VH-VL binders against Integrator complex subunit 8-like protein. Designs and how they scored, part 23

Target 1, 198 residues: Integrator complex subunit 8-like protein, of Dictyostelium discoideum (Social amoeba) (q54vk3)
Amino acid sequence: MNKIFGVKIDSQQKKRQQSNKNLTVFNNGRYLIYIGDIHFDRKFHREALRYYLLGCGLETAFYSDPVKTSVTNSKYLTFLSRRIFDCFYFLRAPMQAIVVSQFFGNLNQTCLVSFKIIQEEYYQLDTNYFQYIWELPLLEILLTTFTKQKDLKKIYLINQIISNPIINENNHPDIRKNFIKNTKHNFWKAISSNYLLQ
Key: E = the ipSAE of ESMFold2; O = the ipSAE of OpenDDE; V2 = 0.75 times the mean of E and O plus 0.25 times the DockQ between their complexes.

## First folded at step 6 (VH-VL)

Design k14 (framework fv_ponezumab)
Fold by ESMFold2-Fast, scan of step 6:
Structure k14 (fold): chain C 198 residues (1-198), chain A 123 residues (1-123), chain B 112 residues (1-112)
Amino acid sequence: as target 1 above (198 residues)
Amino acid sequence: QVQLVQSGAEVKKPGASVKVSCKASGYTFTSYYIHWVRQAPGQGLEWMGRINPSGGSTKYAPRLQDRVTMTRDTSTSTVYMELSSLRSEDTAVYYCARGDYDSSGWYEYFDYWGQGTTVTVSS
Amino acid sequence: DVVMTQSPLSLPVTLGQPASISCKSSQSLVYSDGNTYLNWFQQRPGQSPRRLIYKVSNRDSGVPDRFSGSGSGTDFTLKISRVEAEDVGVYYCMQGTHWPYTFGQGTRLEIK
């Protein structure tokens, strides 16, 4: 069975998807995600990541639009976040993994996995990716950890993000939604520069 | 940490229906399938079906499809399995079991099991 | 439906000796993704089943290393390198490759 972030596709549903989508077809987002899974199973995390990112980009216009098909939609994109998270983690990109954990659609899981990564990989946290954190509880975990470590630079950077009124205010849902959408889009562009274009 | 706790034993007459519950705790309820497996006295295991707690989609064993219904309540993290038109052959221990995934991210069946619910059908 | 056949159905073993259980499927269990969805379960008397092995040879967390799984295609084996008293129970193989999912008949491991 296919396994995607706690939502699994059983063997019969997977067979139906394969019969409806031939592996010989190229330049299809669903096919690219399938190829990503093959690479992931072979422990080729960088190649898997490239296929996942390209597949998601084609289906969602780089997280800017909903997916084009009912077979893959924004819900499936959310479920694929675990695979992309695992790719970043195994590629020694823990801060990118923490950013991707925000896509899980379950904030408690986001905080749990991120807390463990922050403790285990403290010195590998790339501060250039702090700007892509939008979940307040996650920012609080980062701030608490940096305060315990007396890391003045990281404390300063996180406080700048927390000070954003959009993050702290009880605004109309569309305002926060647009901010998150733009943050995701900018994250995708940064990741594409590092992992897809290079 | 992960627990599946099932409802208590039931005694039913032939032709009645039985509804067994399975309450999940210690993990994200909507992230894993719940399967139902039964075991008649002194016999082996028989897979009955599964439910995706997230969307409520179900898949049943063909021989039971006309009689079995699986539902869930996300507010209580509980899955239900209802079997109708009971016969003496339905006397069994009914188990719920969680699907799992390995370190590569692929799910497998039945990593955690409930304690079982004995259903006795007698006239 | 895919038929899962276990042998032997009854396996008396001496404490400390190895034990081996065979499981054969009526069809190949290799799925289109290249994975083989064959699992092994242990059921001790009066208890719920417990998964020991998943995808042929992967040992579940907390399962002693004396348990190992092997095989490919249609022929699979569960081995216990040295049987302990706590291993008494019934062992089931199960396939998740083909719909509907099916179990073997079970092998009862007994101490002699």
Scores: ipSAE 0.000, ipTM 0.418, lowest interface PAE 20.2, mean pLDDT 79

Design k4 (framework fv_ponezumab)
Fold by ESMFold2-Fast, scan of step 6:
Structure k4 (fold): chain C 198 residues (1-198), chain A 123 residues (1-123), chain B 112 residues (1-112)
Amino acid sequence: as target 1 above (198 residues)
Amino acid sequence: QVQLVQSGAEVKKPGASVKVSCKASGYTFTSYYIHWVRQAPGQGLEWMGRINPSGGSTKYAPRLQDRVTMTRDTSTSTVYMELSSLRSEDTAVYYCAREDYGSGWYDYGMDVWGQGTTVTVSS
Amino acid sequence: DVVMTQSPLSLPVTLGQPASISCKSSQSLVYSDGNTYLNWFQQRPGQSPRRLIYKVSNRDSGVPDRFSGSGSGTDFTLKISRVEAEDVGVYYCMQGTHWPYTFGQGTRLEIK
């Protein structure tokens, strides 16, 4: 039989599978990330943020998948975190950006970008988001900056976080892990309330 | 101490329903998914489904979705698995297990398991 | 459903010698994030399963360094460098990449 005809049928089958995958991105929220990128490139950062937050794996945004499926993919989470970070940065929400930098999966990158933001945008640091910082090096950067600024209220708030035994005691892995998970969940709930429910 | 404690053994007739409980302690109950896995005598492990104790959302193995129901009671930190229309092939040890997470609540597999509940279906 | 196939099904090993268990999946277990959600469990006689390995090669807390996991895509291996008496039991691989989650049929490790 005709081997070219067989190859053509296989190519059509591959195209059908690719089309099926493209349809699946609507259902699984990956399409939302691409829409977000289109808005981001056009400098519509708030619209981009909305699409990125939907793609972040909020359970109500994914009617067919558990929230962890989208958010937990570590490469996908890192990609989303960098995109969401950029949105907050350009929307001049520096403290939210600093919180999101903790999701990068690279603490050195987290500290570098946060240090720069803290230096550039000191007066716009929203203290309501301090409760979502769990990385000790980042807390130290904040404390050092507030000490230099003689900002007694911010020093007090950061010291309360640093003094939490759960954050400081690395030898209690389950307790710290659960605390960080709950902190992450509460952060995304707060962000969704403030940015998505408009 | 993180622990999952299951209810005792059950003997049921074909066509009956069974409801197995799994009580969690030593961690924040609503922060971890709970899976149910069964093992027929001398056989391997079969995944049945999972529940998110926070919102109560469930996901069941397609083969079992018409017969299995998973629920939770947050006031008692307890998950329940109910299997209806029992058949002899449902004779198994039923385990609840906590899903471990790394970042963003993904399944790193089940890190804490209950002791198991033996369910025997016979006339 | 993704089919997980283990070999051998029965593995008699002399104390102190190495043991190796293979697990093959019918589909790639690499998720779109680049991670592979392949787990290994040990079940000792009369006991609940215990997680040994998650994400192909990461040992769980309290698991001896005698246990190691490796592999990629569809082919995975669990190795025990020096088998001890307490290692007797059934070993299962499990994939968490594709819904529904599926287990291999198990490998029974026995001392000869």
Scores: ipSAE 0.000, ipTM 0.434, lowest interface PAE 18.0, mean pLDDT 79

Design k5 (framework fv_ponezumab)
Fold by ESMFold2-Fast, scan of step 6:
Structure k5 (fold): chain C 198 residues (1-198), chain A 123 residues (1-123), chain B 112 residues (1-112)
Amino acid sequence: as target 1 above (198 residues)
Amino acid sequence: QVQLVQSGAEVKKPGASVKVSCKASGYTFTSYYIHWVRQAPGQGLEWMGRINPSGGSTKYAPRLQDRVTMTRDTSTSTVYMELSSLRSEDTAVYYCAREDYSGWYDLYGMDVWGQGTTVTVSS
Amino acid sequence: DVVMTQSPLSLPVTLGQPASISCKSSQSLVYSDGNTYLNWFQQRPGQSPRRLIYKVSNRDSGVPDRFSGSGSGTDFTLKISRVEAEDVGVYYCMQGTHWPYTFGQGTRLEIK
């Protein structure tokens, strides 16, 4: 089962090193992310998350806008989403972790990781975060699992999201792009409220 | 100090059930998986299953799946392993063991073990 | 299930001499992330198992540097460079790559 994720631990360490090197091109937030890494390595995951969120807010308008820099760096953005994902997973916030997996830039990885988390952490899935899922394949995974669990409330909630025409790109391509952008902003605002203001 | 403390020895008749407890202390209970491993007298180690104390999700060894149940109580930081329909071949020392992870795919195997609980099944 | 086979099953060693234990798996333990989840445990008489090595070659904290692990794919070795009296016990390899987790049969190390 560990094989279904297809991501190497050594690759995560290499991405971490690469991201840390790339942080030299970002003046804003780089020190906050370095402080976050120190806390993460010491297993202070809540403090690490706080610093990562502050760093993301400064560099990416809470991860919904491209980084404002002369250097395009998608690896840096992927690294931050993976670090934040790890923080939520370690803090036992599985639904928040599933939402963050949508930022990986690889939908297959998102689905494989989420499938495992949904099965392992079913009883801890906070329904307040369902509204921040926009990837249809991920919604299908959630629906399939909830159907097997006969969880009528969660089935209803996911069906409401799936039935929204905005989620279906074929009906509303331009509206879908704006919806996703707003969903990302709303997610980061909710997370900042929950984790930075406590 | 990190430790796992298990319940005392049990003597059971064939067909009965046994429930062994494992109380964790010195760390964040919900941040580590707990495995159960047994060892019959003079024999090797056999993996029985594991539980995630956060959500309560379990994975059991296929040969024991129909008889074993693992649960937890987060308020007491305690994991339970219940084995039903006991047979003489279930006579063993039962261990709980903690597994660390450094994220969603970094699993390192069992680093802290309980002292063991002897379960004797006799007819 | 992945079968883990240890050899030898009984290992008499003279104090101060090296000892070597082999562990073979019925299929590759290389996970899709490129890591190999092969662990070594020591069980002293009457005690709980103690982890010595994780991920093939990484020593656990407090484990003497005379213990070393090596190997790849399906073939693994635990080596003790100079056996001490306290090393008496049974040594187990364990794979964590495939569910269910499986252990080798154990190697009993005895002093001559």
Scores: ipSAE 0.000, ipTM 0.467, lowest interface PAE 10.9, mean pLDDT 79

Design k6 (framework fv_ponezumab)
Fold by ESMFold2-Fast, scan of step 6:
Structure k6 (fold): chain C 198 residues (1-198), chain A 120 residues (1-120), chain B 112 residues (1-112)
Amino acid sequence: as target 1 above (198 residues)
Amino acid sequence: QVQLVQSGAEVKKPGASVKVSCKASGYTFTSYYIHWVRQAPGQGLEWMGRINPSGGSTKYAPRLQDRVTMTRDTSTSTVYMELSSLRSEDTAVYYCARDYEGSGWYFDYWGQGTTVTVSS
Amino acid sequence: DVVMTQSPLSLPVTLGQPASISCKSSQSLVYSDGNTYLNWFQQRPGQSPRRLIYKVSNRDSGVPDRFSGSGSGTDFTLKISRVEAEDVGVYYCMQGTHWPYTFGQGTRLEIK
């Protein structure tokens, strides 16, 4: 068994990673993302997600580190984020989908899709993923909905995030960027733990 | 080999509850949703709801949501469908079927069916 | 709920002749991903339903090529080019695009 951020991977995933060890930086993870697309087209969303996570782990350290390949193009990474969003949405992991919507690079789309998911899947929102929300407009949507539902626990949790000075105050841009980078890294690490285990 | 094996026939009185089981084998239990579909004698198929065995999340048909409860036991790879406040109109064969998560098209394996008869 | 309407409800067919079943939905079954989640099931007497066609036109493994599915949007057709004795049963269309999932009322295929 191999580990990525402390998670186990199965023998088939290990074999694919072993194959990719011989590839250049320009080829690392591309095969896994391609296989993920094949599974996604077949509606095998969990399998597609697993390959996307392995591919992203090899190419970008789950979007936390730059990779000197064509995969680092903003448009391609946005496309992958939309694919991963669709995987979580169809797997009925709505809170994870909402977190991934922050990667779209279009805050209006993030808010629109998240609002719909929050209304449709309220009772499926896993509070363990609230810590990975960094966009203020999205936090406001969550807070407004939880207030209307009189959900004191969720109100408390969102207020703790909003009260973080790094998120809510005018800070030096590098401080905010580093916080968001670390939040993204921790999210993908948690997702890998939850979705790469058998 | 993939199998969905359901519990045996039940005869119940009006107002009682019935709990039907569906035991899965031959695949990863948590990778597939289980749907419940019923069929009254001589009638068509009616979708009742589904459960995600991984997290236990459920979706029920609106007309049944106040009477139906779906649960699972991951240690035995078994899904349960409980229908309460039984009426004669609930007399039907109850089927479980697997669906690959949110696919909406898999439904490739079905249980053998469980006959539930509601009679006074 | 999306209403699925099949016609005819009863389909007597002479052995070896073609058969055609219509299925109409009250709403478009085209999903945002461009796919149409319209499926066809066969239920032989005393048996569980069996998947025949998925996503409008794809035959399941082991389904003879005499079965074909077609259609788009809200109007779908299941065709059997040459009916065999083993085809006797009830055929159901089902939509998996919108929650709750819904079935047509069924078409009973019988040999004359």
Scores: ipSAE 0.000, ipTM 0.433, lowest interface PAE 19.9, mean pLDDT 80

Design k7 (from p14 with heavy chain D100Y Y101G G102D W105F; framework fv_ponezumab)
Fold by ESMFold2-Fast, scan of step 6:
Structure k7 (fold): chain C 198 residues (1-198), chain A 125 residues (1-125), chain B 112 residues (1-112)
Amino acid sequence: as target 1 above (198 residues)
Amino acid sequence: QVQLVQSGAEVKKPGASVKVSCKASGYTFTSYYIHWVRQAPGQGLEWMGRINPSGGSTKYAPRLQDRVTMTRDTSTSTVYMELSSLRSEDTAVYYCAREYGDSGFYDLEYGMDVWGQGTTVTVSS
Amino acid sequence: DVVMTQSPLSLPVTLGQPASISCKSSQSLVYSDGNTYLNWFQQRPGQSPRRLIYKVSNRDSGVPDRFSGSGSGTDFTLKISRVEAEDVGVYYCMQGTHWPYTFGQGTRLEIK
């Protein structure tokens, strides 16, 4: 329900939802999460992920008001972050899992699980997802590991992220906050494109 | 090792003010809110307020808002709680406690996981 | 302010027996993100409070599995399956959903 997602749906989205009778029965965040859990227990991790993402309201709301919807959905995504993290890990997508760990709401746990994954899955880390890391302690863990491995390419990529002028030059909290908001939105938009195939 | 270390016991007269410190170590100081909770002798826990060390924003309990001030010093990873116009009813153990807040993007709070050792404040008539 | 009501206030228990503490809130504790910010704390005599449970049912690291939390909306329960001598103390529920944060009045667990 809308209160569960914390999303204000515009009149066009309300009309689309009202006109789609086939999705109405299953357009309930709690029910979608429940179905996701059933798939997860059966080891259908990709199907579980799809239902969790739908439960977060990522399907259509992002396209009408991405900035405002992203803020509301990110709070809900924090609720599901561990479930989604497990799905990515078992789908052998460790870099996506590391990105999702930033949504746990506990930076120490984010660093702990990410450090373990980085040590165990080093050669499986997809560099296309480095752009979605915004927590400085996590960037430092990545940089330290890549330095030990003497991986000059990965060192370069992480330093490009750290060197972002918005992060390094501005002392205005709102500018950093909006940058992180846009980074979170872009990540979930990319994930939805890759995992919510019709 | 994550720790919150508080300043020592204080004895004050009615009408005075007291300033208690809470020094954080072993974690990223600006990623966690610091709450203040007090406990009068033989009584339960009372929430006083919290500070976001990143921006310095505060939220105080309505009953204490006119007398309590919370500040921080990011260079020393220390939070301060000052309570003015002390009365005998302010005699209590004062605790600081951290809580994860998404200070960069969301105001999300997960409950106080690490607590200081407490500071006894005695107000004598 | 959200009022948190605990029952019982005094809980004498025989060693090895189960114990159960109820916590009721005057308002729903479900936040807009779908989380319920209900915590349980233990305070042993002369010590700082220690968080046992966060978000209704999640145990903190190092908390024995004999402690469990459950509930939804406005009704919550902390259960200890087999009380041990070290469990003596006062237990508090706390809500973090609404400002200001509020604690229950506490339940004192004593061995008979």
Scores: ipSAE 0.000, ipTM 0.422, lowest interface PAE 18.5, mean pLDDT 78

## First folded at step 7 (VH-VL)

Design e17 (from e5 with heavy chain G32E H54Y S55E; framework fv_tocilizumab; at its last look DockQ between E and O 0.04; V2 from the best seeds 0.00; counts 0 for: pae E 11.9 > 2, grease 19.2 > 18.9, placed apart)
Fold by ESMFold2, look of step 7:
Structure e17 (fold): chain C 198 residues (1-198), chain A 123 residues (1-123), chain B 107 residues (1-107)
Amino acid sequence: as target 1 above (198 residues)
Amino acid sequence: QVQLQESGPGLVRPSQTLSLTCTVSGYSISSEYYWSWVRQPPGRGLEWIGYIYYEGSTTYNPSLKSRVTMLRDTSKNQFSLRLSSVTAADTAVYYCARGYEDWLTGYEYFDYWGQGSLVTVSS
Amino acid sequence: DIQMTQSPSSLSASVGDRVTITCRASQSIYSYLNWYQQKPGKAPKLLIYAASSLESGVPSRFSGSGSGTDFTFTISSLQPEDIATYYCQQGYDTPFTFGQGTKVEIK
């Protein structure tokens, strides 16, 4: 054989290798999360969010498996929370950012960043995401702000959430823990539905 | 440093519940990682039973899911295994192990293991 | 479930020999494969993660390679203290599964 045959064979192998790499990235949720971080570091926040959500979606059958969803929330979504918060903030989705701040694992930081957003963006907070607030201090900040602004509809919605006995901080810890777990699950399902389609 | 130690009965009667506790020292089970049980029947290979995450969520091997429960006691820094309706097939050395996962790449492995506790299911 | 198949099931080799163990997954697990050493009466010990990355404190005579479905574990020069059973384990998806093990003996 001669060099011409060798070059032709090598070119065919290169195309197959590239196809396998593309399929690997598409079918491996873990690598998609990594690609999300690359986009985030380049300040491509929409693309970063899409890769984070798609990667976690693949790992959970798009949140239809509650066990895998709970695991994925613990593995990835909780630890990515600061980056996902930034993605929502820069995409002009402040209510979603406030929800994600609850994942920080530090209530003082949650309240500090969310207080600033609430004071600056209260007029555009998406009421569809109010149901995902489980921290009573955040609900109190929201209620106080909407009361000062005389926003009667949002006052009503927050009061409905506060009146829910399941959110009561005096309940047995297991009841509250299960509520928070389910609320996290439902939030990520909603976000994936809203943000993965172009 | 980080140590894991299994404790529990060495003998369990058929149809009863096997109960084991893993005591962790040198690291808080509520801080990070996942906490797992793996078993090894005598002269045989290893079988993953399940894990409990530092936040308390659990995942079980589907082959055992209907019979297994894992719990934790963060005040004692312990996590436990309950396996109901045991048979002779459940005779094994039971290991507790710490699972590591790199959050960026998702690589997962077991980096710390207990010494193992033999549980015999007899009669 | 992802089945992991090791070969051989056992082997005997002389001190200084190169030892090779293979592990095959029933589907692609990319590079999410780990290798453990288990000495008689002891718990398993992690040697290699991510197919080829040595765990801290593991001697350089141990190595791993492979991706997709086919993986290889090598001891470049067998030492007496390497008598053990070696297991591969996929860490790609639950349930996590182990190979059947390969017993390595001297002689």
Scores: ipSAE 0.000, ipTM 0.506, lowest interface PAE 11.9, mean pLDDT 83
Fold by OpenDDE, look of step 7:
Structure e17 (fold): chain C 198 residues (1-198), chain A 123 residues (1-123), chain B 107 residues (1-107)
Amino acid sequence: as target 1 above (198 residues)
Amino acid sequence: QVQLQESGPGLVRPSQTLSLTCTVSGYSISSEYYWSWVRQPPGRGLEWIGYIYYEGSTTYNPSLKSRVTMLRDTSKNQFSLRLSSVTAADTAVYYCARGYEDWLTGYEYFDYWGQGSLVTVSS
Amino acid sequence: DIQMTQSPSSLSASVGDRVTITCRASQSIYSYLNWYQQKPGKAPKLLIYAASSLESGVPSRFSGSGSGTDFTFTISSLQPEDIATYYCQQGYDTPFTFGQGTKVEIK
């Protein structure tokens, strides 16, 4: 069991999902994800990431939309997000990893893993990805950390995000859902542009 | 396998309330997703009415919001549609459907549908 | 509300023909578009989601493409069992809206 930052990657999830006929759709996307897994296991994280992104965004080159997922199981998506998280981590892209941690489907795990990253690598967090944080607890962790560091610029950026009424958890579910939807789309678009075009 | 089935009266009088129930089997309505109602007037297209979330909150089509109420009974694994003050324009086949949301992308689609229930509004 | 416009409203083609249906959104919906097949007297059936992803169990002759505002649905080789009305649906924002439908018939 590969543990990154104390989070156990459930290898059982992979086996369970592979057995699911719904996931074995002869979708080229799924095949690409499997190739990503092969690269990941070989510790070729950049290649793995590329195949994961290609798998999730099949035909990105043709349709200019990197977000085309054929995965219908949330547990598999959680697994995939963890793999992508690990890729970013090993590629020394901690802020991207933090963003991806929001896809774990467990806020406590998200916060735990991200907290550790933030505490250890706050000095190299790419501020361009702050905009893709929608979980308030993560923003609070970031704010606390940069407050301690007296980084006024980053404090300002985070406060701008936190102050956005749309991010409020008390909003109607549709408002928040749409915001998160758009944020997810924009995030995957951004990372696809940065990592697939290289 | 997830299955949905509509039930309710096939005839409703004008100004009365249309009431339908969707019974879901093979999946808990309190677990995930958006449990939706869609209607189709005879010979016409599809209109989304609204959905009730797995946690119980609702979202309605603004065009019908004032007349629509959706409820759920988690103990029976059912969700219901009430449409008040019906007119002939509300005559349609009513479908319940599961609104699936892709966790990674946020894409939403209706992956499972009931067989539909015709409701005729007539005096 | 986001308006979805399908074209054509109806078409007739021969078995084995390539069939193409277009759907246009009134605003960008990225890839948040789905395609459904509805046979007479039946409920809609999901064929394509996320503009181009094939639903499980759906034949490979069905495909979707596009992003933003313009989308295309294709049947590579029309089969007799494909007689139906096809609908596009945006899943980008509520209220969810459908195209007017395209009735596909065989000559």
Scores: ipSAE 0.024, ipTM 0.639, lowest interface PAE 5.9, mean pLDDT 85
ESMFold2 (binder alone), look of step 7: mean pLDDT 91; pTM 0.935

